VH-VL binders against Netrin-A (NetA). Designs and how they scored, part 7

Target 1, 267 residues: Netrin-A (NetA), of Drosophila melanogaster (Fruit fly) (q24567r46to312)
Amino acid sequence: EPRACIPDFVNAAYDAPVVASSTCGSSGAQRYCEYQDHERSCHTCDMTDPLRSFPARSLTDLNNSNNVTCWRSEPVTGSGDNVTLTLSLGKKFELTYVILQLCPHAPRPDSMVIYKSTDHGLSWQPFQFFSSQCRRLFGRPARQSTGRHNEHEARCSDVTRPLVSRIAFSTLEGRPSSRDLDSSPVLQDWVTATDIRVVFHRLQRPDPQALLSLEAGGATDLASGKYSVPLANGPAGNNIEANLGGDVATSGSGLHYAISDFSVGGR

## First folded at step 2 (VH-VL)

Design n6 (from n1 with heavy chain Y33D G99D E100Y Y101G Y102D D103Y S104E S105G G106Y Y107W L108F Y110P; framework fv_navenibart)
Fold by ESMFold2-Fast, scan of step 2:
Structure n6 (fold): chain C 267 residues (1-267), chain A 121 residues (1-121), chain B 107 residues (1-107)
Amino acid sequence: as target 1 above (267 residues)
Amino acid sequence: QVQLVQSGAEVKKPGSSVKVSCKASGYTFTSYDMNWVRQAPGQGLEWIGQINPSGGSTNYNAKFQGRVTITVDKSTTTAYMELSSLRSEDTAVYFCARDYGDYEGYWFDPWGQGTTVTVSS
Amino acid sequence: DIQMTQSPSSLSASVGDRVTITCKASQDISNYVAWYQQKPGKAPKFLIYDASNLETGVPDRFSGSGSGTDFTLTISSLQPEDFATYFCQQYDNLPYTFGQGTKLEIK
């Protein structure tokens, strides 16, 4: 390009339309649950009640820490259907990041994929994978060597830390030609998109080993396949109970996908 | 045409090792994990392990851990499974099988034609 | 390890019959199940993934259903080429495990 002037990156997702495949309370009142401070708290969602609605349109509105708005999926029922968020940017953007801010106290996704479209949603290709099981679920290493021959391919990032409040993807990070993007048609094509689709596959369950290490008074019942660990910063005697396989032991757990902000850096 | 072609039948003595090859063609070899599955005569299918051809990292079934080694040669687009300390119960047909998709599929397609390994008594 | 148990272990049927094969997982595997057909002397052939999705080119008389721990493969009108052994496979967790197989025999 003859011009040295490069437009500033903006949140290309701001006020962009988002369609969710599943929203809590869309077919009548439903219950979802949050886990915080030694307590499980369950609440009602209902899309016909403004005080209990959690629509996808809140994902691309102005982010306000004093008035957090969340989208919530229907509670996981074990049906095996994935939950999808589709965001239309309206035109082609050069993308620098995709960030999903987790809803406070909501369960964290364990496995998800970000897809991109360059033809307004007619076709999709993987952009980034996230999973605690990158190799098992997606056949991809949690960290791989990236050279010029494969820098236009999706990678997989692990999600092993439950304390992180967001899922972030930097489109050019670790790609050799990123330092000279204007001279790389391959990377220019890689970061170009008209639409972004997020597919949630699995929710993160408590890690039995990590939970057992949180408190000396934790207990494991090997015969039943369950464990019990006191949660930090809550009332004395309260515990979270879960299966040794990492799943919460309660039927109707109210576990669901919940996101407070969906932002995309683009120009 | 996506194809997996395995090496020929082997007859081995107890205590020896066998190395089976699986030559891939018709796709980008490094984009799909390669699996090894065996089937003893008249028995069901048993997963042995898998390899990521890009990085070479492996996952093995604990039953075979310490006896099995899966490797790849990217220059010849070939995967190998070596099984040591062979016993009569290792007599089986050994299959290589590719993950179906590079981002979704953990079921197997295509499969190699199979390699019969006979451990003589 | 997740144990996959098929029933029946063998089944005799006639051409035109509706055949149902069941697969039970020892724990919840959501819908992460695939079905394969194997003819004598051949490698398994992939039929169905995610419990119910039929592979392109597989006849529509084949269908799958189920979630959680109980899964079924149905052949709505058995044809001569369908006499084979059928296997279910879970891919929810490593190690990948298969059912013991159901041998479908001509009556």
Scores: ipSAE 0.005, ipTM 0.394, lowest interface PAE 14.7, mean pLDDT 79

Design n7 (framework fv_navenibart)
Fold by ESMFold2-Fast, scan of step 2:
Structure n7 (fold): chain C 267 residues (1-267), chain A 122 residues (1-122), chain B 107 residues (1-107)
Amino acid sequence: as target 1 above (267 residues)
Amino acid sequence: QVQLVQSGAEVKKPGSSVKVSCKASGYTFTNYYMNWVRQAPGQGLEWIGQINPSSGSTNYNAKFQGRVTITVDKSTTTAYMELSSLRSEDTAVYFCARVEDYYGSGYGMDVWGQGTTVTVSS
Amino acid sequence: DIQMTQSPSSLSASVGDRVTITCKASQGISNYVAWYQQKPGKAPKFLIYAASTLQSGVPDRFSGSGSGTDFTLTISSLQPEDFATYFCQQYNSYPLTFGQGTKLEIK
C-alpha cells in the first residue's frame, strides 16, 4: 500500500516477446559472416533448420545456461537499410537500463536509436541515440551535458571503441533529478515505458583484410568479377553467386546485425 | 597491371563545357566505383562526384550539382566527366580514381589516373 | 559536410627524423580515413585506409592511428623520397572530403 513497499528492479525483458523486422534465413537459406582477427568465416542461416536458425526469441532468455544463442538479421545492403527489434514489456515499467549484448565475432553497429513507447506501441519517442556521426545523422551533439532544463531529452553517445561487446544505456545517468525521482514528474514520465524499440541504422566496417578474405568452399572468378559459395541444404553443385566488387562489401560480405541478449532493468 | 589513362589537356572558353575521359584496364571495370577529383593550381584536392559503373548510379558534390555529369561506357571500360558553364575558377587538374564499393563509400582511392589539365581562359 | 583539418600546414625535417602529421574531423567518422602522398606534378598515391591499414607496397616506416575525430600519420625514419604533400580524406559520408594538405619540406 504505502510507497515504502517498492518492488526491486528486475530484468523486465525476461521471457517478453521480441519481434525483429529481419531475421537471417526467414525467406530461404542465406549467408552470414563472422569476423575475427584478420579472418572471415561465413555460414548458412535457414529458419526451417533448427541448427541454422537465429530467432529473436533467443534475445530474452531461452533458459539455456550452457550456450550463447544469437538473433541475426538478414545481410544488409547499402547505406540506409534499417533493422528493428521491438520488445513488449506487457505493462508500464520504470526503466533503469537497456542493454544489448553483441554476438561473438559479429559486426558492431555504428549507428542506432533506442525508442520507447508508453501506449503499447501506438507512438514512439527517442530514448537514446548511438552513432559515430551524432550531429550528421541525428542532429545531436556527441558530448551533450544534461541540466534540469533538458534532463528529459534523448542524448547521443559517440561509438568510437571498436572492441566493446555490449551497448548499454542507463536511463537516469547524468540527470540532475535522478536522486529524487518521486519529486520529478518529468523524469517519472521519462523512465516509464510499455515497449522498447531498437532501430539499427548502420554497421561499422570490419577489418578490411578479413572482409576480403575467401570463405571455405567458395570460388573466385577474377575475369568475370564473381565469386560463388555453397548453398546450404541445396542440391549438390548449387552455389550462390555474387559480384566481387558490389557484393563483397554488401550482400557478399555477410554483414548483418547480431545480438545475443536484450535486457531491460525495470520495476 | 591496373591502370587508369586520361584524355589530354584542354583549353576552353568561359561558358563552354569540357568532357574528360578515363580509360580503365587490368581489372573488372564494374566492380569499382569511379571518382572524379580536381586540384586547382597550388591548392588541395576537391571531390566532384562518383559513379557506380555497374548500375550507372551517381553521387555529386552539391557544389557542382546541375553542371556536372558523370557517365560510363562499359563496352570500352571508360568513365567520363562533363563539366558545363565553365568559369576561370574551374582551371584545375582533373583526376579519375577508383574506389572499392562498400556502403557506397568504398575504402579509399587506390588507383588514380595521371590527371587532365583543364584551363579556362578567354 | 565533414571538414578535415590538418596540422601543421607545412613541416621542415631532415632525413632520419620522425615526423607526425595530424588530421581532425569536424564530427565522428569512426576509422573511415585514408592517407595520400602527392609529389609535384604527380597524381596522389594511396598510403593508408581504415585509419591504420597500410596499402600493399607502402614502406612500413609509414603508420596511421586514430579513431573518431583525431587521426595521425607517422613516418618513423624519414627518407629522401618522402618529401611530398600529404592529405587525409574521410570516406564515411558524402561528399567525400580531404584535408588541406601538409607539405613536408627538407630542412
Scores: ipSAE 0.000, ipTM 0.385, lowest interface PAE 16.2, mean pLDDT 79

Design n8 (from n4 with heavy chain W99S Y102E G103I S104L G105T S106G E107Y F108Y, light chain H91Y W96L; framework fv_navenibart)
Fold by ESMFold2-Fast, scan of step 2:
Structure n8 (fold): chain C 267 residues (1-267), chain A 121 residues (1-121), chain B 107 residues (1-107)
Amino acid sequence: as target 1 above (267 residues)
Amino acid sequence: QVQLVQSGAEVKKPGSSVKVSCKASGYTFTSYWMNWVRQAPGQGLEWIGQIYPGDSDTNYNAKFQGRVTITVDKSTTTAYMELSSLRSEDTAVYFCARSDYEILTGYYDYWGQGTTVTVSS
Amino acid sequence: DIQMTQSPSSLSASVGDRVTITCKASQDVSTAVAWYQQKPGKAPKFLIYDASSLESGVPDRFSGSGSGTDFTLTISSLQPEDFATYFCQQYYSTPLTFGQGTKLEIK
């Protein structure tokens, strides 16, 4: 039963500061690509141009279906580099959910981790893992039931399919003491945070047909005379090339992380 | 503990609409996707669509595009599937089913008991 | 759309038998395959996910294997309660698609 004196949960992330480690167009004009219905559309981002900027503040603003605002990372060009979003809640909250709404038609994350801090960013603890490679990348089972004696442990959720519109984490789901939270100091501590950090490790590979598509907004370089397609699962992100008669070449896949909303339920 | 309880059988005329309900209990309703799947007599399963109750985000099978609407009422923890312009081919048992992860995974760990919808002639 | 083809459509077996049901995807679905059991007049029951991972509470006589396009459900020693229709499902891409089912009947 709920207690009359306990306040309702609110979106604790609304208008909260968010710092991104990477933003599209921050180092000069860059190209990013969207993927929809087996086709690829590439566009320019530039932080000096308000019509082509995708800043981190878009993550905690008011979400509007007619005017979706997105944050976009710089295009992924290397291996080993992570993209990080850090959200400061300003005070301690009991958290019930963390939700990341993905930008329409943007590439989807393959592997990521949500961390929490209870000391204003001085130390971080894993909160939830997401990956198609839970065991290989994070040393955690892809699916696990949590018992009472390990219910304060972060789990890993499987992400093996391309269809994803959001990434959602419920802090108390599958934890035995969740129905009697007031009697569980362990779970009360588990859900308490002052800051949330999202670390993106890998992107899902889009449909190969879309990666080969030049139909809409494709980036081209006439001087090279070749078409280049990124190979997402190559050890270093290798590209495959095709000769298009010497007329065009694509500069990259435009694969990037893109989020439209970052919401956190708390009280 | 987890229960999905659906509304009773419906008999409808061709061209009409049907709205089936699925009441969820025993878990946090807003943390899981709710799917709708149908099964025509003696045939296999066919996915219709899904909704995330936390924000009412929906995905529909293109085959039902324009005819299906899935909604939720968070206060009663109930999901609804409305199918319009009914044809005899829509005669089936309709199931609601929960995706067991907080992310859409496409497989279903808990199912409702099913609602029989019969479209006469 | 990805098509899931099950074989056989039906099979007859006796209690204690080892039975194998196969499922073939029309394209690579990695390991994104689930298996369900359905008894007459009942909703499907979830058995296996990620091609080989057994759902909690499902007897260990059930096992799954496969990756890519070829998948198998095995029941190592049939019990009376195992006579049912079994369905495979891919969740690699939309629309989510099921096999046509394999009806397991008492011999």
Scores: ipSAE 0.007, ipTM 0.388, lowest interface PAE 12.0, mean pLDDT 78

Design n9 (framework fv_navenibart)
Fold by ESMFold2-Fast, scan of step 2:
Structure n9 (fold): chain C 267 residues (1-267), chain A 122 residues (1-122), chain B 107 residues (1-107)
Amino acid sequence: as target 1 above (267 residues)
Amino acid sequence: QVQLVQSGAEVKKPGSSVKVSCKASGGTFSSYAMNWVRQAPGQGLEWIGQIIPIFDTANYNAKFQGRVTITVDKSTTTAYMELSSLRSEDTAVYFCAREGYDSSGWYPFDYWGQGTTVTVSS
Amino acid sequence: DIQMTQSPSSLSASVGDRVTITCKASQSISSYVAWYQQKPGKAPKFLIYAASSLQSGVPDRFSGSGSGTDFTLTISSLQPEDFATYFCQQSYSTPLTFGQGTKLEIK
């Protein structure tokens, strides 16, 4: 019966405000692309058109698997262009999980960090790192052992291709005191938060064949590893140019961050 | 075009420090990791460390930990490697190399500096 | 640390020969392998990335293959300018490590 005396865990993110630092089509019509198999399919986003808008507010509404709604960032144009989602829970919650459902056929994150705040966004601390290169990009081992002396340390999950359809973080997994949380003040403090911030640092590149599939009027310079495509709804002759490879050059590819659901288990 | 230009040769006394510069030309400097690699006479390549400007993170080979510091000045697009407590064994050519990096390894070390010879002698 | 072991350490060949250089990682590194060419007194030159992708401007007689722990660099028909030292490198984890090098010499 101890469970009857303690509130059940709920989706603490449901109907909570989410602020995105970047949303596709917020500065006028923009072009984004989806990748499936060896094909690229590009579309227009425009925040003034309900049929072509992909706002962050859809991330914390009721998830419907038959009618998936996505938030999309603006197409990324280089490394160092971080994209952030900030979720305000409104009060302190004891968190058990954070889950981001990836938008179908959208480019996949390669590196990202989940931060938490316990003071309503005044300060942030790392909660979980995700990367295909944990040690290289964040200086953290991909497989870190957590003892009683360091149960409050953020770890890094090694994300490799192919990715599954979601990014999931269990706050207590692998921590020695997790089976007796009520007896661990350190671990209770670790799982407590008022706000969650997701910072996307870099995207995985789609397969080279799909990335090199240019629309009519595009050009690829194989020797330099560059390509260019006509700018949609722009003046005649304007093109978007990008380099092949890295997190430096993605503007011509329509690469962007896209998430269909943001959920947080808490009480 | 992209070029990495390093500072000139240095002759140093044992126990002193050396600071080698690597100036990058071209845009998007902050989007790439800058690496330092050395090569002793007749030997292979040895990685010293890197700086990743977008994360304000420097990573070092444990062999040099405590003696090496890698920094970057984004306004002049220049990376620096400072090695202290020099020994005769530190005599080598020191290279900077740019790394733009994704899951496919697209830009592992796509551009290299010309090298800086550091000689440690009494 | 990931150890990269090249074979052979040196190789004598004639112009027109086909040569192969192998590189073995001490653990699986997927396709995070690059190959470099170094001539005496010069900085290394980037040849191949992601184990098999040829850098633009590099002659198509150069090719790479492999995944996991075993990687190969092949030069299908040696030219005089190809006599140099070749290095493999892993970028899977820090510290970044290189093979010991393979010196390609005129027979």
Scores: ipSAE 0.007, ipTM 0.402, lowest interface PAE 13.9, mean pLDDT 77

Design p1 (framework fv_pritumumab)
Fold by ESMFold2-Fast, scan of step 2:
Structure p1 (fold): chain C 267 residues (1-267), chain A 121 residues (1-121), chain B 107 residues (1-107)
Amino acid sequence: as target 1 above (267 residues)
Amino acid sequence: EVQLLESGGDLVQPGGSLRLSCAASGFTFSSYAMSWVRQAPGKGLEWVSAISGSGGSTNYADSVKGRFTISRDNSQNTLYLQMNSLRVEDTAVYICAKDYYDSSGYWFDYWGQGTLVTVSS
Amino acid sequence: DIQMTQSPSSLSASVGDRVTITCRASQGISNYLAWFQQKPGKAPKSLIYAASSLQSKVPTQFSGSGSGTDFTLTISSLQPEDFATYYCQQYNSYPLTFGGGTKVEIK
């Protein structure tokens, strides 16, 4: 009842500008792949083709579970290629959560970092780390105990489930002063942001069976972009498999980052 | 502001050929896919063909595959439909449509006036 | 191909009436559905996209609803200028397909 004069938390990301450092099909037609049921399905993306475009603007639209639209990065080709999503909130918000809904059947991120800015993008500080290798990649313990001394520090969460549907970060989870946020200057500073930046560092390796699946198809379907090929036998099939034997396929690996929704709870 | 103007419709005999044009203005032509939609006299709308903004991808209705070719000249802001081996069943008003896309999907936001193609003996 | 079934094929209504037109897809198309108005002798005009979003400059008497396979176009208070044929269209996948149309005649 006594909430008079205090704004309720809303999705602060709704209709907010999102800038992606990479979008599939921005440099002409490109190939990306989805992985499901030990099968690889590859498709064409082209930003000039409405049914083959996957723009970042779809990330902050009103969430509709019946209409899943995705942003997709360009296929990753180098180990040093980081992909970034920057969300501008426009003003200072006290944030309660940051949630990224993963695109169905897309490759899953292995390592990523959420950063926040309190000065409209002039400087960034870590907000939350995610990785299967927290210590090796970020120098952070995977399971950190939080006391009053360190409740304002970014933690690292394990990415342990291959088919996780979302990446969720609760800003106040496990922080001792969270019940009295309004009386804690330390946590008020911790949750305050004007901008959020997501940096994708590494993709999870797809299921080996899916990576070995063979694909080809018609370019007559702009909507699906799906390519599938009958099982090849003999030397030709072995040659295709050999070309895919590493982490990079000669036809393009199709590994990419893909998100269907970017939401931020704030007031 | 957005204007689409079709031309090239004519009376042709079965087996003949015809090329339709659509002159576009009022938007960045190369940034949007374009489609041809036809309407036979007294009947409903039928999608015929689509081409991506870059021209790199095309699609066709099964009824016209192998006979019709969609193309575009982004330097002239013009869309084309080359129609070969015309049949009486191809008689229709051919309408140029501008495709729009965003997070809500892909739909036709502007339509031209249409140009009549009559295939008759 | 996704088949679009539109009903009724025609209807007669008086000015001020509430008119409902339905459209059914043969398979799920989420909300990738548009509605178009075509007046006699003219090109179609876009009314609604994403099942429920009004195009710019479209009067608020028009509204769309539905998701998946079943969709509805509603005209809350029919005006004389609403005499037209209405078409639904799915844009979930190629080939793009239209409903058969509903002709609205003003009594």
Scores: ipSAE 0.005, ipTM 0.434, lowest interface PAE 12.3, mean pLDDT 78

Design p10 (from p1 with heavy chain D99W Y100G Y101E S104Y G105Y W107G F108M Y110V, light chain S93T L96W; framework fv_pritumumab)
Fold by ESMFold2-Fast, scan of step 2:
Structure p10 (fold): chain C 267 residues (1-267), chain A 121 residues (1-121), chain B 107 residues (1-107)
Amino acid sequence: as target 1 above (267 residues)
Amino acid sequence: EVQLLESGGDLVQPGGSLRLSCAASGFTFSSYAMSWVRQAPGKGLEWVSAISGSGGSTNYADSVKGRFTISRDNSQNTLYLQMNSLRVEDTAVYICAKWGEDSYYYGMDVWGQGTLVTVSS
Amino acid sequence: DIQMTQSPSSLSASVGDRVTITCRASQGISNYLAWFQQKPGKAPKSLIYAASSLQSKVPTQFSGSGSGTDFTLTISSLQPEDFATYYCQQYNTYPWTFGGGTKVEIK
């Protein structure tokens, strides 16, 4: 009887179930906005209408560049709102990458964490942090030296590049034992997961120049460290209220998390 | 240092209910997943239920699903198993166990002594 | 459900003997297998995790090996305190399942 060798790595997330803590239009019809080249365009989402629904199922379907499908969170209304995506792989996989492809023209996440579970969701541990403020928000350095003593620990990656269209995490990159994974029980445990959870903590400001525009009729409260700016060409009453340090709270801005593809390489 | 103490085992009639407790000490209780495992007299081990450190996720063996409920009170460092619609075949010593560290890699590393549940008419 | 088959169900041995216990999974479980020791009237004690890694303070006469579906627990030189029942457990896939146990008795 012929026997196969060790399986090749595949997209372990393909057609896997994904649960989102927030989906646009699940609380009734809602308004979301996309930002491109200093311009804003807003649309309606409604989970009862197939033409205006953006379910989590879209994250693990076939990714087609000519017909992009997206999941969208509900619009953010407070600076403390977190949004979570949980992907169940069904069995244990050795993971080589986790990739989130941003929906075209979607606001970019500023801060997020990828967690993994190795026990089918009973416990979660950090896998990778992403932030423009690694030390402030997560207590981790933006650049971390990895040796054999800490190669099984989550790192934090700086996300200050505004042109990035995807968030990519290579599980073995920069880890000394990656050249001989089969001989490292510690690193084998590190890359093994049954579930992946993505927690979005903050959105980047979609257009820093437009948000501070005097033509937008902004207001600043120096004592509270906050400011409020009406969105250009938005309906009456649409404002962005944000901390001067970069945190964003929205009132009609349509800022939300949007992902077109959730891919996980594993075997 | 790390200790798990079960209580609540009793003689109950078929169809009855019983709640078991497991008091944990010597570790940060909320950081660890917990399980209930049972052993019928003269038989082997059978996993019954598991709960995450936060209590947000639970899982059950098919033989007890819909009848048993696992829960925890992290402020009191206590794990519970609510058992309803008990059957004669549920007669066993029920043992609580903690999972190791932040990784399943260590398996169940600490076990309690167990509490006997007898279901008989 | 993944079925775990232990062999033998019992064995008789003398102090100083090499004892081998096997555990077979009905499906591949990689290395997510643990071994436990249980003495009469006592709670199980964890011996081995991840198929081959010794738990803290477990004597070096115990060793584990295997991956996929076939696993072995070896006691290189049986001591008086090693007479007990041994169980394997897979923790790869819910529901978590135990083998039927192997009772190691004095010859």
Scores: ipSAE 0.000, ipTM 0.391, lowest interface PAE 15.0, mean pLDDT 78

Design p11 (framework fv_pritumumab)
Fold by ESMFold2-Fast, scan of step 2:
Structure p11 (fold): chain C 267 residues (1-267), chain A 125 residues (1-125), chain B 107 residues (1-107)
Amino acid sequence: as target 1 above (267 residues)
Amino acid sequence: EVQLLESGGDLVQPGGSLRLSCAASGFTFSSYAMSWVRQAPGKGLEWVSAISGSGGSTNYADSVKGRFTISRDNSQNTLYLQMNSLRVEDTAVYICAKDTSYDSGGYYPYYFDYWGQGTLVTVSS
Amino acid sequence: DIQMTQSPSSLSASVGDRVTITCRASQGISNYLAWFQQKPGKAPKSLIYAASSLQSKVPTQFSGSGSGTDFTLTISSLQPEDFATYYCQQYNSYPLTFGGGTKVEIK
């Protein structure tokens, strides 16, 4: 297993197949919403209309500089539902990073996991966890340190830090043997993958003021820390009900997962 | 609310066959791995079989491999266990359990968060 | 296969008591251990995952600790509804294996 020639790292995800478990507008016309500066803007998605479609194939395309394209999941109605993106690299790669670029003004993920496969999707192992509640949701410390005895173990990163436009994972960062990867079979196995799967578990609570500005006559229960706002989505009316400091349980809120780019550094 | 309802338990003779069902509601069934766990009268819990969310991967305890087949119908939100060549030692309450593992083939197993009430299978002469 | 040894097999306790149950794995399982509560004639209820994390809606009197091969479940102040059989389970690898159970009985 001597390596006579080591190629430069490239975006291994470029033009690679991506399969989403959920795409906005696949079950008929649906409503999604964007949140910006205490305001909500809602739009229709429909996979039968090219002007209102947001497919997963846009995640690994070359034409991002011409027009920013996004994949969008179907609107989510509560916690406990997950949405997945599965990327097949086609062959074994030595991975250095995984980056998900967030769709502008889209709701931000609160909890998600990146998995990897070394056998073309027959088995998966955790690669990196992200959550505002690492211990509660994934049973992992938020500030986990990696020593020499566990440097091939997935960590959990806190997502409560200041707003960012992307979710980035560096495979070797903070791992002691990374400076001499060629002599570490453990880390060589750790960074090797044929497939990557992203599992979205939970969305961040949107700005309460943006939710409350949707409709006149919204109601807030101060004692319970909840709010409820009538939501019009065309013919049918729905309510947004959420805990001001906790999880959002919504109907017709347009909350969804949305990513504009999925890139993977590999060789 | 998550709900798991088992059915199909019966009295069967050694060498017989039986099919169990578990009807699931309150979560996205196709996204989660599912397991069957059994408990013999007065005994502890024993894991029997697991299936991925897509149904593409299955695992079995050595004691049932080759005799039992786990399957699922995601369109009906139903988990199945086909039991063949039943033995007296297969007598147990069979319980379906929801795994927190996410539709990932031969993925590393995760913990169970919800359980059904179980259905009794008795294998006797 | 990973063997899970649970002790004691039974214990008698009074309301208000601190109860400790131990679980030992035959090989290292990191923190991939869960605890379950089962009342007579009922389905198991999930209590703890990842050795120390409480499941949703589980009272804070329950706590778990340990890593590697040795684990404990502690009930800091036993309540009337806590009389049950408790099981540990490893989920490090297939086949999944359970401890033999600890029956917590009223004194």
Scores: ipSAE 0.000, ipTM 0.381, lowest interface PAE 18.7, mean pLDDT 78

